VH-VL binders against Arf guanine nucleotide exchange factor SYT1 (SYT1). Designs and how they scored, part 17

Target 1, 216 residues: Arf guanine nucleotide exchange factor SYT1 (SYT1), of Saccharomyces cerevisiae (q06836r405to620)
Amino acid sequence: SRRSSSIVNALSSFVNLRSSSLSSSRQQHLQQQQQLQQKLDVSLEDLPPVPAPEFSDSCKDFLIKLAPYGKFIGIILTEKDDEFKKNCLNYLLTNCFEFKNDPLDIALRKLLMFLELPKETQQIDRLIMAFSFAYYKAQKSYSKKKGIECPWSNADQVYFIAFSLLMLHTDYFNPNNKSKMTKHDFVDLVHNDKYSGGNEIPMAVLTYFYENVTAK
Key: E = the ipSAE of ESMFold2; O = the ipSAE of OpenDDE; V2 = 0.75 times the mean of E and O plus 0.25 times the DockQ between their complexes.

## First folded at step 7 (VH-VL; framework fv_siltartoxatug)

Design c31 (from c28 with light chain L96R; at its last look DockQ between E and O 0.59; V2 from the best seeds 0.00; counts 0 for: pae E 5.1 > 2)
Fold by OpenDDE, look of step 7:
Structure c31 (fold): chain C 216 residues (1-216), chain A 122 residues (1-122), chain B 107 residues (1-107)
Amino acid sequence: as target 1 above (216 residues)
Amino acid sequence: QVQLQESGAGLVKPSETLSLTCGVAGGSFSGYYWSWIRQPPGKGLEWIGEIYHSGSTSYNPSLKSRVTISVDTSKSQFSLKLSSVTAADTAVYYCARGHYDYWSGYRPFDYWGQGTLVTVSS
Amino acid sequence: DIQMTQSPSILSASVGDRVTITCRASQSISSWLAWYQQKPGKAPTLVIYKASSLESGVPSRFSGTESGTEFTLTISSLQPDDFATYYCQQYNSYPRTFGQGTKLEIK
């Protein structure tokens, strides 16, 4: 669907923008990796059929089998509502990503640097949900260890903000959208959420996210 | 310790533009929100606006049409311009710092300048 | 705009007294409320942030509480240095808004 392509493009743009702020050496490596990935305009369809998990496979084993698929691993693990794949995604996010001491926007960028965003809304939802839980858990653990308050109330709050950030990114970098979400629109979107705790996020923080996501 | 200091003309004629600068010393300029707040004599506090180190601004709607806040990160300074001033703009003007820390959350105005009196008089 | 209604406007008390100042927001501001102390001819100083967090260097006799849209600043035992004007301020939304202030004076 036209909407899915826009989200993917928006996220790709988001990843590209942050690469400019990384130190020249990491940027070069990331650029090289991105350039290598871009030069290999390889779609998932161009790769061998994705192996099915074996009954004896642990998440680690299955992820090893999926390693050749690189950035498509997120898409593969979210293609179906499968409990094993869900667990594998959680394992991946918990053990292969380090979200310690990272603001949510930075963590989200890291995620999308390594994993291509799925095109389907349901897949995106699964990915972001898994990410949110993993991120929240990591942040809570870290904050506890440091004796500081966790900046997030729960995983649902993280999910909502993460999703909102993705929406913002998609909207802002979609060339077909003439009317872009304003800072005010974004703030209203988040603050109108009373269920996930979006209303508990101060406007200043939302402004910070808005500016970071929309930064060219 | 972070220090803020307001500077600018203390006397402005009606219809002219009030111009103030706040210098920041003893700490990082980046990563903070910098605000202007004013207090008319014998009255309460009014938030004028803020600027992030990136240059992003937010203004009080009541003053938006007349207010411009700018930042010079190279000098660790930010400025206030208020156009078309009237007697109602007579106040002590303060600059203040706010910040968001990912772990501790947002902190409001933790550091203030000493304030500078600006009188609008013919 | 979120209106902050502060009460009382003037509070007379003696050294050693327990005093409470109240601030009510016109709408939800979550916990994003600050209290400031201002002495004559001086800039305000932050006392409490996030409704109940004590700013570094502020005496422990100061405390903040929240209940819905109602917030309180309490000084458990007034000291001579505590006589000043106090302001509440919300920083949940733009524009930032202050209460009208409470002058705490010596009885």
Scores: ipSAE 0.341, ipTM 0.743, lowest interface PAE 1.6, mean pLDDT 88
Fold by ESMFold2, look of step 7:
Structure c31 (fold): chain C 216 residues (1-216), chain A 122 residues (1-122), chain B 107 residues (1-107)
Amino acid sequence: as target 1 above (216 residues)
Amino acid sequence: QVQLQESGAGLVKPSETLSLTCGVAGGSFSGYYWSWIRQPPGKGLEWIGEIYHSGSTSYNPSLKSRVTISVDTSKSQFSLKLSSVTAADTAVYYCARGHYDYWSGYRPFDYWGQGTLVTVSS
Amino acid sequence: DIQMTQSPSILSASVGDRVTITCRASQSISSWLAWYQQKPGKAPTLVIYKASSLESGVPSRFSGTESGTEFTLTISSLQPDDFATYYCQQYNSYPRTFGQGTKLEIK
């Protein structure tokens, strides 16, 4: 999608532009991967083979089958562009998470406390898109119930900001990146994007998100 | 219910530093943006800058080299220092609250102090 | 900086009139436009936020509209309490900027 590509390209360009001056970026990435593997005792490969959905399975039925996989459920449901698994992911996010009372950055943290972020870009895209849809629907529904206007224009806008926050966190806390993305750079990059509606969010709100994402 | 009150010297000599404090009472200090705005006598409003309770600041570029805004969360106060003042800095100075969260509807300055006149004169 | 241009600078009107005040942004600010009312010797008070949302406690005769980068404040039937100076202010971008003001005068 062009809107997803726009945000990923913009933030990746910032990260890659900074990293293009690094002499050993690939070597540092490999070392980081090795460190993460050493810190994690359990991987998806350590668990039994993932069951396939049965034709008669509801989303709930299949999610019950996936319960033993814990934090890996997000990776499993996004492995392929599969409409049933997409519906199961949406079911999980709308029924097992509570987002209506959270700012976006807190809701994203809750998501990633319980679900491991996939490593493949296409899986990350599917996960964050599903999260953004569920978050937007919760916010829209609650705003309607309260008689106030939802602060979000649509789910794609939520996706753009959520992905921007994810990329900011990854960049800021990457020990191999000594030139962190500044508040000014982040706010301007997001606020300048008209296609995904980042320009529709006040700079003060984006500043709030930067401060919270980069805080210890 | 929320009350903001400016305090500080009403007369400042040229080239000195204008210093004001805004006290916040009757509401939460955390989670809001706290701004300074000024109005020269008989003229319009100019935003000076703002601070989040974390200490993060944003300044009007026209004043940035002379402005410092700071926060003391333990006292629910924030302050303005404007250095190297001239007669052009004579104005009523207001503090105000910015309401930039989901439930406030992203409202700007919803509460203002009464304002304090600061005159720059030798 | 986003410049906010108000018109007119002075508006003379009678009680009961329908009045409009216009504010134009030099570039897109989405809907992040506020209107303030200021009476002599007092601080401004918020009237409209998000271009068209009425602040709590503000009479329903006040309304705001937007079209592109042009914003209007309308008072449908002017009351004596409404004679004041009105400012628009964008809060989409830093620095926050105000229009120069519109003084609404009797007669």
Scores: ipSAE 0.280, ipTM 0.694, lowest interface PAE 5.1, mean pLDDT 84
ESMFold2 (binder alone), look of step 7: mean pLDDT 91; pTM 0.942

Design c32 (from c28 with heavy chain G105N; at its last look DockQ between E and O 0.47; V2 from the best seeds 0.00; counts 0 for: pae E 3.2 > 2)
Fold by ESMFold2, look of step 7:
Structure c32 (fold): chain C 216 residues (1-216), chain A 122 residues (1-122), chain B 107 residues (1-107)
Amino acid sequence: as target 1 above (216 residues)
Amino acid sequence: QVQLQESGAGLVKPSETLSLTCGVAGGSFSGYYWSWIRQPPGKGLEWIGEIYHSGSTSYNPSLKSRVTISVDTSKSQFSLKLSSVTAADTAVYYCARGHYDYWSNYRPFDYWGQGTLVTVSS
Amino acid sequence: DIQMTQSPSILSASVGDRVTITCRASQSISSWLAWYQQKPGKAPTLVIYKASSLESGVPSRFSGTESGTEFTLTISSLQPDDFATYYCQQYNSYPLTFGQGTKLEIK
């Protein structure tokens, strides 16, 4: 498949993850609303029932309806395997996030600063896949405009590394895990994966990611 | 412009410890890998190991039991200790920078020190 | 360890010649290969990185190519300043390894 089963299976064995406008003005407003909701520690159940999409809704129209839900928008858009909500998530990540000049670990941190990570494994997968697609498109478009080589071969490679970084962070900072994944284990696991193209990333670059993700 | 400079004793007796320091000036120390590389007279280059500013190291397996690389980020310096030296460790020792220029791809060893000859002799 | 094998060990050529030095990796290293120039008594200097990218300040007569595990350094019109020893180096995998060198002598 497009997603590497090898790395997902290997990293899951180390960590018990419990499924575990728009426009510039509207983008700023959305970001402010998300920050206020995060600050207040509200749960999704404390908010009004999520509206259903109407027949005529564009992705933008529906996202405007979801704006009051702030950090929960990612959870809402990944709740089920729904093509319209998948398109809305792609629209959100493409138009409301700036990934073009960021290393992958920083971009992933930006994503999770504004969107709460779902608890269900399939929702996490949908979120990270959508993120990886948006990130790859931004990187490729930016590289083309600047006349430089894109550092990524394809979106599936980005997905593999992004998911590996997420799993590393979860494993490393889990207080119940006394045997943390070492730099050697992480770099070797990722760099030996030929199916997803992890082997095309120098070990020194993977070491850089490890150091940044595991830093306090 | 980044500048690297090796310093340390040029003569070491057999069985003793070779000790060198590399000072880094004219650029950022953080975010790069700092390597030691050696070249026996008239011969090729051998990578000894590297250190990240966090203190994380990777060593050439051929030397791992005898080598220690350390860093002092506050002084922009890193050091090499090679224990139990023999005549085979006589070489010019270089320090060098590797980096993660994401948009130009990783560039290995783009800046080198001038090198310092260390002779192991009784 | 990934072994890097250079050929030839010594290359004699005249000013103005087009010269080619080859380097073979013992296994795939993708495009993660560099070329260095070293003059007597001096540190190596980076010439080419990522197999074909020219380092800043290096004359345009230098170029690099790759095919599978075989890599080449080409100097299109040899100048007197190009006399040196050239090393290839892979940086895909630890330990980082160098070729044994090619001494370029101007006839």
Scores: ipSAE 0.401, ipTM 0.748, lowest interface PAE 3.2, mean pLDDT 84
Fold by OpenDDE, look of step 7:
Structure c32 (fold): chain C 216 residues (1-216), chain A 122 residues (1-122), chain B 107 residues (1-107)
Amino acid sequence: as target 1 above (216 residues)
Amino acid sequence: QVQLQESGAGLVKPSETLSLTCGVAGGSFSGYYWSWIRQPPGKGLEWIGEIYHSGSTSYNPSLKSRVTISVDTSKSQFSLKLSSVTAADTAVYYCARGHYDYWSNYRPFDYWGQGTLVTVSS
Amino acid sequence: DIQMTQSPSILSASVGDRVTITCRASQSISSWLAWYQQKPGKAPTLVIYKASSLESGVPSRFSGTESGTEFTLTISSLQPDDFATYYCQQYNSYPLTFGQGTKLEIK
């Protein structure tokens, strides 16, 4: 659907947005990786058929088999509602990503730098949901270790904000959208959601996210 | 301890531009929100606007057309310009800091300047 | 804009009294409410943030509560130093807005 392509394009632009908070060395490495990936302009369709998991495969084993697919691993693991693949995605996000002290926007950026966003809405949902759980868990653990309060109430809250950030990005960088979501619109969007706890997020934090996501 | 200090002309003629600067000392300038707030004599407080360390601004809609807030991170200063002033703009002007830590609660105005009286008079 | 309505505008009390100031928001502001104390000729000082969190250095006799769109600042036992004007402020939405203030004066 036209909407899915717009989300993918928007997210790709999001990934290209350099966070000033990333060390120059990591940025360079990421840029090099991105450049290498761009140069190969390889689509998932151009790669060998994705191997099916074997019954004896652990998540680690299967992920090793998927390693050649690189940025497409997220797409592969979210293609179907499969419990094993879900577990593998969780394993990947928990063990291969470090979200300990990263703001949500930075963590999300890191995710999308390494994993290409799926085109289908359901796949995006699966990916972001898994990410949100992993991120929340990491943040909670870190907060506990530091003896501080976790800034997030639950994984659902993280999910909502993460999704909202993706929407914001898609809207802002969509050339077909003449009217862009304003900072106030974004704040209102998040705060109006009472079910996911968006209303509990400080305006200052939302403003921070808005500025970072819309930064050229 | 963080200290904020307002500076600028205390007297401005009608239709001219009010210009103030807030200097920040004793702490990091980056990572905070910086606001201007005014208080007419004997009246309450009005938020004028804020600026982030990145230069991003938000203004009170009531003043948006006349207000410009800028930042000089190299000097740890931010400034207020209010154009086309009238007697209604006579007030004590405060600069203030908003604090947010990712791991703590947001505090909107935890540090204030002492305030500076600006009188609009012919 | 979110309007903040404080009551009462003036409150007369004696040292040792328990006093409560109320602030009502015109719409939901969640818990993003702050209380400030201002003495004559001085800048406001933060007393309470997030509706009920006591600012560092503020005496424990100060407390804040919330119920829906209604917020209260309570001083359990007034001290001479507590006579001042108090303001509530919402920071849920732009523009940031203050209540009209409550002058706490000595009876």
Scores: ipSAE 0.411, ipTM 0.761, lowest interface PAE 1.6, mean pLDDT 88
ESMFold2 (binder alone), look of step 7: mean pLDDT 92; pTM 0.944

Design c33 (from c28 with heavy chain E50Y; at its last look DockQ between E and O 0.56; V2 from the best seeds 0.00; counts 0 for: pae E 7.3 > 2)
Fold by OpenDDE, look of step 7:
Structure c33 (fold): chain C 216 residues (1-216), chain A 122 residues (1-122), chain B 107 residues (1-107)
Amino acid sequence: as target 1 above (216 residues)
Amino acid sequence: QVQLQESGAGLVKPSETLSLTCGVAGGSFSGYYWSWIRQPPGKGLEWIGYIYHSGSTSYNPSLKSRVTISVDTSKSQFSLKLSSVTAADTAVYYCARGHYDYWSGYRPFDYWGQGTLVTVSS
Amino acid sequence: DIQMTQSPSILSASVGDRVTITCRASQSISSWLAWYQQKPGKAPTLVIYKASSLESGVPSRFSGTESGTEFTLTISSLQPDDFATYYCQQYNSYPLTFGQGTKLEIK
């Protein structure tokens, strides 16, 4: 669907934006990796059939089996609403990613650097939900350890903001969208949401996220 | 230590444009929100607007139609223009810095200029 | 716009006194409230941010509390240097808005 391609393009742009802030050496390596990944325009369809989990598989075991799929692991684990795969995704995000000291936009970028964003909305939702829980847990643990207040109220708040950031990114970098979400649109969208805790985030902080996501 | 300093004409005629500049020294210009705030004599404080180092702006709706804030990152300066001034625009004008840190949160107006009096008079 | 209402407008107190200034927001601002001190002819200085966080360099006799939309600035023992006008300011939403101020004067 046209929407899926826009999200993928938006995420790729998001990843490219982060490469500009990395030191020249890491940028070169990332660029090389990205170029290698781009040159290998390998789609998931071009890879061997994804193995089904065995009853005896732990999350770790299954993830090892999925290792050859690399960036597609997120797509694989979110393809269906499966409890085991959900647990495996949580395991992956908790044990293979380091989010404890990262701002949300940076953490999200890290996620998308390693995992390709699914095309389907439901899959995206599953991925971002899992990410949000893992991220919140990491942030809460880290803040507690450091004796500072956690910047986030709960995982739902993180989810809402993360999703909003993805939406913004997709919209902003979609060449087919003539009308782009403005800073005010984004801030209002998030800040007026009382259910997800968006209203608890200062507009200044939302502005900060907007600027970072839309930065070329 | 970061220092802010306002500069510009202290006297402006009615219907003319008030123009001020704030110079920033002793710290990074990038990554902060730079605001203008005014205080009429004997009255409270009114936020006029901010500019981010990238050029992104936000204005008080009460003044939006008359206010323009601009930035010169090469000089670590930002400016205020207020058009069609009246006696009601007579005030001490302050520039101030807002700071955001992920862990500590947003800190509004941690540094201020000394302020400059602008009088609107014929 | 979010309205910030301070009370009292004028507070007379003596050196050594414990004083409390109150600020009420017209709607929820979470914890995004700052307190400023302003002396005559000077720019305001940040005292408290995030409702209860003390700005660096500010004496520990200053403290801030929050309850819903009500916020307080407390000076535990007034010093001569503390006589000034105090302003609360919300930074939850734009436009940023200030309270009308509380003048703390010597009794």
Scores: ipSAE 0.394, ipTM 0.757, lowest interface PAE 1.4, mean pLDDT 88
Fold by ESMFold2, look of step 7:
Structure c33 (fold): chain C 216 residues (1-216), chain A 122 residues (1-122), chain B 107 residues (1-107)
Amino acid sequence: as target 1 above (216 residues)
Amino acid sequence: QVQLQESGAGLVKPSETLSLTCGVAGGSFSGYYWSWIRQPPGKGLEWIGYIYHSGSTSYNPSLKSRVTISVDTSKSQFSLKLSSVTAADTAVYYCARGHYDYWSGYRPFDYWGQGTLVTVSS
Amino acid sequence: DIQMTQSPSILSASVGDRVTITCRASQSISSWLAWYQQKPGKAPTLVIYKASSLESGVPSRFSGTESGTEFTLTISSLQPDDFATYYCQQYNSYPLTFGQGTKLEIK
C-alpha cells in the first residue's frame, strides 16, 4: 500500500528532514500541487517553476525542495548533464528505494511506478544508468550480508539488461508495432552481447525476464 | 520436499505418439522450469525441452518438429508428447525440475523423477 | 550447439584413491556447468552446480573447479558408494547439453 511504499516513506522523510517550517502560503501551494498530481494527468509545465539549487545545498536539501514535484523528480534531475543533480539522483535511488530483494524486472517496474520516464533519449539514459548503479550496489551489499554470490558482474551489465527490458516493454506494447520481438529473438540478442556481459546470463534467466516483462 | 513421478504407456508402436505425464508433489509449481530428459539404454542423457508455468516452452532443435510439452497448473502436472516415434526413441524418460530464476541461484536439474522406460517396437 | 566432451570415458580406481574427471566445453559457458552422478537403474543426482558449488547433502570429498572452458570434478578419497557414471552438463545456452559420461569402475 501507499503508507508502506518505500518511495512514499522516502518523500515523507525528505519533506521532514529540515528543521525549519514552511510558510502557510507555501504549504497551501504544495498541497495543491500534490492533489493535482494525484487526480489528473498533470504535466511538469503546469507546476510552479522548479527551484534552482543553492550554493550550500546538500543532495538532501535539494531533494526536499523537489518533493512537491513527485513523479517529475527523475525528469528534473536528468534534464542536463549536471554533476550535482546526478549525485542527488543517486542519493534518491540509494536511500529512498528498496531494491535489495527484487529481481531486476520488478525493481525497474517499481522505479517507473513512482518516477515518470523522461521523453528525451539522453535523460532516459541518465535515469537508467543511475538506477543500474543503485540497483547493483543494493544487490552486491545484500548478497554479501546473506553470504550468497551476487548475481551481477558489474553495474554496466545491469544497465544493459535494464535498458533491454525497457526497450522490450516499449516494443511489445506499442500498438503501432506489427513485428513484435519474439522470445527467441530477445534472448539471442542479449545473450550474444559479450561486451556488456549479456552472454554471461543463462538463456533461461533471460527467458524468465521476457516472460515477466511481456505478461499481461 | 519436491517429488516428481512419471507415468504413461511403456510400449509405443512406430509412427504413433509417445505420451507421458509428470506429477509434481510438494513445493511450488510456479517459478520453476519443468523439463523432460531422456536416456537411450546404455547411452547418455539428452535434454528434450522444458515448460515454464506460463505455458512457455523451449525445445531441443533436434526434436522440435515432433515435441509438445504442456502444463496443467491446477493439477501440478506437465506432459510430453513425441509424435512419429521410431526405434531410436526407445529410452528411459525422466522429468526434472530446473532452478532457472534469480531466487533459486540459477541451479539446474535438482529433482528428478525415477524415470520410465518407453520402448518403441512393432 | 555447445558440445561437452568428457575424459576419460572409463576410469578404473580403488577405494581411497583421489580421482579427477574432466569436461571441456566447445565454447565459453561462463560458470554454468553442473555435475551429476548416476547409479545403475537410478536417475541422475546433482553433485555440483555453478562449476564449484556443492549441492546440499553431497559429501565434502566432492569438489569442482574450472579454468576457461575446462572443468574438473574431483573426489578426494574414493568411497564404495562413489562408483557410478558421472555427467557434466552446461546450462548457459540452449539446447542444454550433457557430456557423454565417465564411468567410474572398481579396478
Scores: ipSAE 0.060, ipTM 0.625, lowest interface PAE 7.3, mean pLDDT 83
ESMFold2 (binder alone), look of step 7: mean pLDDT 92; pTM 0.945

